# VHH binders against DNA replication and repair protein RecF (recF): the designs that were tried, part 38

Target 1, 363 residues: DNA replication and repair protein RecF (recF), of Pseudoalteromonas atlantica (q15zz5)
Amino acid sequence: MKLDSVQIRNLRNLQHVTFKPSHGVNFILGINGSGKSSILEAIHYLGFGRSFRTSKHKNVIQNEQESFTVFCECLEDSTTQRLGLSRSINDTVSVSINGIKGNKVSDLVSLLPVQIFTPQSSDILLGAPKLRRKYIDWCLFHVEHSFLTCSNAYSRLLKHNNALCRKQQVGYANPQRVYWTDLLAQYGSELTEFRNAMMTRLIPLITSNLAQFLPEFCVEISYYRGWEKGLELNEALTKSADRDYKNGYISVGPHKADVRFKISGKPAQEVLSRGQLRMLVAALQLATTQCLMSYTQKTCIFLLDDVGAELDAAKREVFIDRLLESNTQLFVTAIEEHQLEFIDKYQNKKMFHVEHGQVREES
Short names: E, the ipSAE of ESMFold2; O, the ipSAE of OpenDDE; V2, 0.75 times the mean of E and O plus 0.25 times the DockQ between their complexes.

## First folded at step 20 (VHH; framework vhh_podentamig1)

Design y5 (from x6 with L50F; at its last look DockQ between E and O 0.61; V2 from the best seeds 0.76)
Fold by OpenDDE, look of step 20:
Structure y5 (fold): chain B 363 residues (1-363), chain A 121 residues (1-121)
Amino acid sequence: as target 1 above (363 residues)
Amino acid sequence: EVQLVESGGGLVQPGRSLTLSCAASGFTFNEYDYSWYRQAPGKQRELVAFIYGGSTLYADSVKGRFTISRDNAKNSIYLQMNSLRPEDTALYYCAAETIDWFSGETSTDYWGQGTQVTVSS
C-alpha cells in the first residue's frame, strides 16, 4: 500500500501535521531538530508499532500530552484503507483499521510494509546474529501468512524449554520434557523451512543488487540454520540435551540461526569500509523490497533518514532509483538541498519543508 | 496498575469439571498472549496451556481435557478443566506475555497471584 495522506498528532515536536505524500519519492528538507526524523518515526510506528529511535514510547509523546496519534489513508488496488495508531504515556496502544478499534498492532503492521535505512542499519552486519534473523523474519512476516503463528509458537516453546533446562530436578529423559522438546523441534523445523525458502529467494536478489552497488567485491552469502548439518532438529536437541541442561538453555535451533557474508573467505565486515558496508545493507534491504513486491504485489514504504550523511551522491541516486523501480513509496530526509541535486529527474516527487514541527509542501 | 486476577478454583471430586478465569487490567489486553501455569505442592511450576493468536498448545498431561480460551471484550482468559484428576491439584497461575514478531523475543510478562484447585475424593 501507498500512503495517500498522513496525520500526526503530539509526536515529539510535531503537534499537528498533515501532508499528502507522492506515491513516488518524497523529499523532506529541514535543519537538525526541525522534525524530519519525527515524521519518519511516525510512519515507522505504522509499519512496526514502535520507534526506530527509542524503546520508550513515552519519550515519543509530545511534552505535556497524554498520547500521540499517527493516522494514514492508504491506497492499494483502488481501495482506501484508514489506519491509525495511538500510544499513551501508560504504554497502552490503540489501533484502528477502517474505523474499527481494538485491533492488534500486528494486524496494522501486516498491512503496511515499512523499511528504514539509518546509520544504525549497518548493525545488521556488525551486530549480533539476531539482527540478521530479524532481516529474514521481516520479509517472512509480510510474505508468508503462516510465519507469525509458527514463529510465535517456537518462541514460546523455546522459552518454556529453557525454563525446563534450568530445572535440575528432572532429567531430560522425563516424558514431559520429551514432549515439549518434540514440539520445539516440530515448530523449529517449520520455522527453519520458512527461512530457508526465503533465503533461497533473497540471495539471488542480493547478489544482483551487489553487482551494481559493490561490483568490486564478490560477496558469499550463506545461511546457518542453528544446528549441525545432517541432523534433524530433534536429533540435534537430543545430542545437546546434557549440555543444555547443564547450561540452562537450549543451545541449538533456529534461534541460533545466522546469515553470513564473506568476501574471499573473510567476514565482509572485516573487509569492507564503512561506506561499502552501507551499500551492502542497501543491497539487502532492496532485496527484501523486491522480494515483497514479487511475491505479494504489495508495495513497500521505504524511509531514508539523513541520506546525505549515509551515502555519497552517486550511491544515493542509484539506491533511490532502484527502490523506485521496485514500486516503493520513498521518504528521504535531508538537511540541505544540495544533497538532493539529482531530484529534478524524478517526475513523481514531492518536496516538503519542515520547520519547528510544521510541514509545508513546496509547490 | 497491571493486574491479573485468577478465580474459579476450589475443591472438586475426581471426574468433575471446573472453569478458571483470569481477569486482566492495566494494559492492552489484545496485545498479549496468555498462558496457564500450575504448581503442585513440592513440585515446580509447569506450563499447562498457552494461547497465541488463534492457536493453542497444551501440556501432554492435560491435552484433551483442558481448553484455554480468551475473550478480548472481557479482558479475560479461561481454562476449562474437564475430567479432573487428583494430580491436577495445584495452584493455577495466569500469565501474560508479549513477543516481538520480527525476532521472537519475549518482552513483557505479567503474573497473577493464582487460584487453588484441589481434586479429592
Scores: ipSAE 0.861, ipTM 0.943, lowest interface PAE 0.7, mean pLDDT 93
Fold by ESMFold2, look of step 21:
Structure y5 (fold): chain B 363 residues (1-363), chain A 121 residues (1-121)
Amino acid sequence: as target 1 above (363 residues)
Amino acid sequence: EVQLVESGGGLVQPGRSLTLSCAASGFTFNEYDYSWYRQAPGKQRELVAFIYGGSTLYADSVKGRFTISRDNAKNSIYLQMNSLRPEDTALYYCAAETIDWFSGETSTDYWGQGTQVTVSS
């Protein structure tokens, strides 16, 4: 669904901000430090339950306040939803859905698919495999109804099995160890099936987008499931069991999966410039947006932070055009008006000016 | 003040049933998943049952005999224990658990003090 209104209270320098975004594209102009990224952070909280800038929620709360609140009204097929999230100084979260409190964060974020493109987004390529697994899993969370239940079961069983390994490492064996490991294999196999199916959907979309964003390269995309080819997961876990018990952790399975990008046999991150890495990330995020649209008809809220620093003018325009074609509500921040000289072509747009935590819609 | 308070334990004969309850207070009940653990004298605490998103997982030793459930309106978690055996004798703990929806990071955040179940003739 798309945001009709947003209310933000006590988030960084945003004491009380209310604005009504366009369902199309929203340009947010202001100098660094004005609050424009904090507006994106507020919307990001609605879609993730957390900040993209810090893991410490208290650092997001305005000075001398006990909490921040982000509230929105949104429309989906003529039905109005009222959604809110609050985080307190003690890290307590409160989620409100249509006036009813006591919801899980996952209940809220499932209603509002949010993606963000920031200067740090190249970390998906340069960072640890966990970031690439999150890329796949974000799409699965929003596209596949039963994914979260399976993923949660695997995560919990992994925690339990790791604890059993650590106990055996120091001499405390659980007689049910094989039973717990077999359950891990069962859910791990199911999780891997979800991910394989999602990669089959995503690779053609990514490849098509790369023809536009990086036409000078042929990027080979492959998925490593997290264990040896030719084995079922239970076989792989049995093969590694003695080593896992000695070392204190489960060393094979979908928690070890990765997505690999290669150009002429080399990792893409060793070949591409910083600007080209950002184009690869843009292709990846456009693909998940397209997948969401194609398979669920869900709207995506897409946040482009500091677009002038991240993309040249031609690439900004193409990326925005492609996102809007994918049933996306867009929020784009920029520092200077000249970075947005192409915006006159968009009919469904709004421009907002941000100064010291205050927001003004351009009349 | 965060509390998980177990009740319903006692002395029972083999083959009988007990229902354990765990009352939660001082935190948002629905934000968590829940588990029962048990610890027999001289042994390590072991996982008995886990309830998450309406689904359940059980230890092999209790599968088919024990049922975990939750009542969100009463902020309570239950363990129905049928066909009790002497090896079920233990101190039973309720625990609140978190699994992050996005990262999958897991933790056991709160523990109860336990309720004793003794199965003997």
Scores: ipSAE 0.773, ipTM 0.926, lowest interface PAE 1.1, mean pLDDT 89
ESMFold2, look of step 20: ipSAE 0.769; ipTM 0.924
ESMFold2 (binder alone), look of step 20: mean pLDDT 85; pTM 0.838
ESMFold2 (binder alone), look of step 21: mean pLDDT 85; pTM 0.835
OpenDDE, look of step 21: ipSAE 0.858; ipTM 0.941

Design y6 (from x6 with S107T; at its last look DockQ between E and O 0.69; V2 from the best seeds 0.00; counts 0 for: pae E 2.4 > 2)
Fold by ESMFold2, look of step 20:
Structure y6 (fold): chain B 363 residues (1-363), chain A 121 residues (1-121)
Amino acid sequence: as target 1 above (363 residues)
Amino acid sequence: EVQLVESGGGLVQPGRSLTLSCAASGFTFNEYDYSWYRQAPGKQRELVALIYGGSTLYADSVKGRFTISRDNAKNSIYLQMNSLRPEDTALYYCAAETIDWFSGETTTDYWGQGTQVTVSS
């Protein structure tokens, strides 16, 4: 679905903002501190249930307010959908879908695939493996109907199995521990099958995108499933059990998985400049957008924060063009118009100016 | 104020049945998943049953005998305990759990006070 209307209340410096975006490209101009990133943050909340700028929802609520609200109207096959999310000072979430409240955040975000490219998006490559797992899992969440249930079961079983390891009064051969560990292996194997299949889909797409964004490099992409090759997961868990019992946690499984990027045998992040890392991230995010379109026909809402600082002019244009080819609704922030000199070529576009938390449509 | 209140415990003979109830208030019921735990004297608290989405998980010792369910309209969670055994004697706790859809992080957010089940001749 594509956004027809967005209403934002009490989010950072945005007291009451309403605007009607283009289904194509939306350019948002403003100086730092004007509120342009907060507009992206509002849309991001609809697609993730959280901020890309802070883990603390209280910091997003406008001073003196008890909550913020983001509401949108969306078009799907000529039918208008009404979606809303509110977060309060006590960290309570409220999700509304067509006037029905009491929904899970996952119900809302499944309807609105959102991706964001920010100055911090290089953390996918520079950060901990969990960020690379989230990259795969975002795509799985939107593409595979059974993924969330499996992933949630694995997470709960992992918590329980870690607690059993910490007790140390229950040896690894205890039947109770063996039962729970066998269940962990069952769901862990299923989770790994989802991820292997997704990586098989993504790698060709990433490789194709890299030929355009980083033609001077041959990036080797591999998936580490989180345990030794040649073993079933239950065998790996048995092999590590004594160590896990002594250390108090499960040390193997899909929760230890990673995606690895190498250039000539070295981690890509040790070879690539900061600008080149941003190109690799762009290639990754374009790949998940392409995958979503190919397997579900869903549109993605894509947020580009501070495009002038993150990509050179030629790469910006190529990235935007490729996203639009995937039927993406795009929101791009920039500080000054000269950073967007290429935009006259786009037919389906709108320009918005943001000053002191107020939004004005240019056309 | 958040509350999980268990009821339905008691003294019962082996082979009989009990239904435990857990009434929830003070939070959005539908946003949580729910579980039953139990703690026998001198033992650590153990997971008995979990209901998440449309799926359930059970401890091996209760599989086939216990059934967890939820009624979203009544903000209530149930544990139907059939064919009770002396080994089922414990303090039974209802718990509300969240899992972040994006990160997969699982938290047990709220616990009840517990209801005693004693299975004895």
Scores: ipSAE 0.491, ipTM 0.817, lowest interface PAE 2.4, mean pLDDT 87
Fold by OpenDDE, look of step 20:
Structure y6 (fold): chain B 363 residues (1-363), chain A 121 residues (1-121)
Amino acid sequence: as target 1 above (363 residues)
Amino acid sequence: EVQLVESGGGLVQPGRSLTLSCAASGFTFNEYDYSWYRQAPGKQRELVALIYGGSTLYADSVKGRFTISRDNAKNSIYLQMNSLRPEDTALYYCAAETIDWFSGETTTDYWGQGTQVTVSS
């Protein structure tokens, strides 16, 4: 879906903002502190139910206000949908879909695939394996309808099994323990199959993107499923049972999965410069967008925060072009106009100026 | 204030049925998954049933006898317990938990105080 209109109320310095974005690329200009990132944050709430800037919703609510609200009208297949999210100072959330309240945030998020490229996005490569799992799972969430149920089940079972591991009084041979471990294996295997299938789809796309974004490198991409090759998950869990009970946690399974990027046998993050790592991340995010489009025909909303600081002009242009080719709706923030000199070539574009929490469309 | 309040416990004879209720307040009910736990004297707390989305999971010992359900309009969770056995005697309490859809990580857990279920002849 593409956003036709966005309304923001009481979000940081944005008291009341309304704008109609282009279905193509939207450039948002303003000085630091003007509210550019807050606009992206508002859209991010629609796609994720949370901020990319803070884990505390109360910090996003405008001072002296009880709540903030983000509302949008979006278009898909000539049908307009009305979506709204409100967060209160007491951490309660309200979601409205087509005028109906009481929906889950996950219901809203499922309707609006959103991605964001920020300086922190490089953490996908530099950070813990969980970030790379999140990368895969975002795509699965939007592409595979049964993924969420499977993933949720596994997570719940994992938590329970971890608790069992910490309870030293329950022997491994306890029928109840065996039962819960078997269930964990079942859902874990299913989850892994989802991820395997998704990676099979993503790797060619990533590789293709890298040919353009980082042609000087050959990046090897591999998926580690989280347990020993050649074993079924139940076998692996059995094999590690003594250790897991000793340590108090399940040490094998899809919660230990990872995506590995190597160049000439070395981790990519050790070989690539900061700028090159950003291009790798760009290739990854583009791939998920491409995958989404190919399998669901859904359009992705893509947020680029302070793109001028993250990528040089040539790389920015290439990235934006490729995203647009994938039928994305883009929101790009910048501090200075010169950072966007190449924008004249885009026919479907809008320019917005942000000043003191107000948004003005440039005519 | 976040609250989970269990009710419906009591003394029953073997083979009888009992319905437990858990009333939630102080948070967005629909955003959480819910579970029933029980703790028998001298034993560890054990998971009895959980409901996540439209799906349910049960302990093997209660499968086919117990049913977990939710009513979003009433902000309540229920545990229908049929064919009760002496071994079902325990303190039953409900729990609420959120999960990150993209990572599977749990974020917040709330617990009730529990309701006593005693199955005895």
Scores: ipSAE 0.866, ipTM 0.944, lowest interface PAE 0.7, mean pLDDT 93
ESMFold2 (binder alone), look of step 20: mean pLDDT 84; pTM 0.825

## First folded at step 21 (VHH; framework vhh_podentamig1)

Design z1 (from y5 with T108D D109Q; at its last look DockQ between E and O 0.67; V2 from the best seeds 0.77)
Fold by ESMFold2, look of step 21:
Structure z1 (fold): chain B 363 residues (1-363), chain A 121 residues (1-121)
Amino acid sequence: as target 1 above (363 residues)
Amino acid sequence: EVQLVESGGGLVQPGRSLTLSCAASGFTFNEYDYSWYRQAPGKQRELVAFIYGGSTLYADSVKGRFTISRDNAKNSIYLQMNSLRPEDTALYYCAAETIDWFSGETSDQYWGQGTQVTVSS
């Protein structure tokens, strides 16, 4: 679904903001500190239930306020949907779908696929494997109906099995530990099948995007499932059991998976410049956008924060063009109008100016 | 203020049934997933059953005999215990946690005070 209207209350310096975005591309212009990233943060909350800037929800609430709220209206099958999220200083979350409260965050975010490109987005390549697993899993969440149930079961079983390992480590054996480990293997195998299938879909898309974004490199993309080749997961868990009990945690499985990017046998992050790494990230995020379009017909809402600092003008234009070709609603922040001089070619666009936490549409 | 309060424990003969309840307050009930744990005298606390979304998982020792459920309208979680055995004797705890939809990370758990179940002839 695409956003028809957005209402933001008490989020950072945004006391009360209402605007009606274009279904195409939305340019948000303002100086640093004006509130332009906070507008993206509000939309990000609708798609993730959390901030991209902080893990502490209370830091997002405007000073002296009890909560922030974000509401939107969007269309689905000719029917207007009304979606809202609120976070309070006591860390309480409230989700509203068409006036009905008490929904789960996952119910809300499943309706609004959101992606974001920020100065920190290179962390997907430079950071821990967990970030690369999140990349795959975001796409699976929106494409595969049963993924979340499987992933949640695995996470809870992993927590439980890790606790059993820690108890064994200090001398407290659980007579049911084999049973719990077998359940972990069952859900872990299913999770791995989801991820293998998704990587099979994503790699051709990423490769095609890289031919355009980084034509001078041949990037080898592989998926490490989290345990040695040739073993079923239950076999791998049995093989590692003594080590896991000694160390106090499960050491093999899809929670140890990674996506690896290599150029001539070397990690891509050791070969590519900072600008080239940003183009690799752009290729990755375009691929998940394309996957959503192809397999679900879902609209992606794409947030480009501080685009002028991360991409030169030509690269910005190409990236935006490719996203729009994939049925994407775009929100792009910039500081200076000259960073957006290419925008005249876009027919379905709006410009918004942000000053002191207030938003006005240019028209 | 987050609170979990168990009730429904008692002394029961082997082979009979008992229903435990856990009333939750002070948070958005539907956002959390719930579990029952038990701790027998001299033993470690063990997971009995877990309910998340519309799905359940059970310990091997209780599978087929116990049923975990939730009533979102009453902000309550239940454990139906059938065919009770003396080894089911324990202090039963209700617990709540969230699982992040995106990362799969689980929160720290909230715990109730427990309710005693004693199964004896």
Scores: ipSAE 0.767, ipTM 0.922, lowest interface PAE 1.1, mean pLDDT 89
Fold by OpenDDE, look of step 21:
Structure z1 (fold): chain B 363 residues (1-363), chain A 121 residues (1-121)
Amino acid sequence: as target 1 above (363 residues)
Amino acid sequence: EVQLVESGGGLVQPGRSLTLSCAASGFTFNEYDYSWYRQAPGKQRELVAFIYGGSTLYADSVKGRFTISRDNAKNSIYLQMNSLRPEDTALYYCAAETIDWFSGETSDQYWGQGTQVTVSS
């Protein structure tokens, strides 16, 4: 779905903002502190149910207000969807879908695939394996309908099994322990199958994107599933049982999975410069957008925050072009107009100016 | 204030049925998944049943006898216990938790005070 209209209330310095974005590319221009990132944050709430800037919702609510609200009208197949999310200072959330309240945030998120490229996006490569799992799982969430159920089950079972490991009283041979471990293995295996399938789809896309974004490098991409090759998950769990009970946690399974990027046998993050790492991340995110479109025919909303700081002019243009080719709706923030010199080539575009929390469309 | 309040416990004879209730308040009910735990005297707390979305999981010891359910309109969770056995005697706890669907990490967890179930002839 593409955003046809957006309304923001009481979100940081945005008291009351309404705008109608282009279904193509939307450029948001403003000085530091004007509210550009807040606009992206509002859209991010629709796609994730949370901020990309903070884990505390109360910090996003405008001062002296009880709640903020983000509302949008979306178009999909000539049907208008009305979507709304509100967060209160008491950490309650309200989701509205087509006038119906009481929906889950996950229900809303499932309707609006959103991605964001920020200065922190390179953390997907520099940070912990969890971030790379999130990368895969975002795509699975939007592409595979049964993924969420499986993932939730596994997470809960993992938590329970970890608790069993810590209590040590149940003993390894306890029938109850065996029962819960078997369930963990079952759902873990299923989760891994989802991820394997997704990686099989993503790797060619990533590789293709890298041919353009980083032609000077050959990047090897591999998926580590989280336990020893050649073993079933149940076998691996059994094999590690003594260790896991000693340590107090399950040490094997899809929660230990990772995506590895290598160049000439070395981790990519050790070889690539900061700018090159950004291009790798761009290739990754473009791939998920491409995958989404190919398998679901859904359009992705893509947010580029402070693009001038992240990529040089040539790379920015290439990235934007490739995203648009994937039928994405783009929101691009910039501080200075010169950072957007190439914008004239886009026919389906809008320019917005942000000043002191107010948004004005350039005519 | 976040609250989970269990009710419905009591003394019952073997083979009888009992329904436990857990009333939730102070948070967005629909955003959480729920579980029942129990702790017997001298034993560790154990997971009995858990409900996530429209799916349920049970401990092997209660499978086929117990049913966990939720009523979003009443902000309540239930545990229907059939064919009760003396070994089901325990303090039963209701728990609420949220899991990040992208990371699998638990963000919040809440517990009730518990309700006593005693199965005895």
Scores: ipSAE 0.846, ipTM 0.936, lowest interface PAE 0.8, mean pLDDT 93
ESMFold2 (binder alone), look of step 21: mean pLDDT 80; pTM 0.791

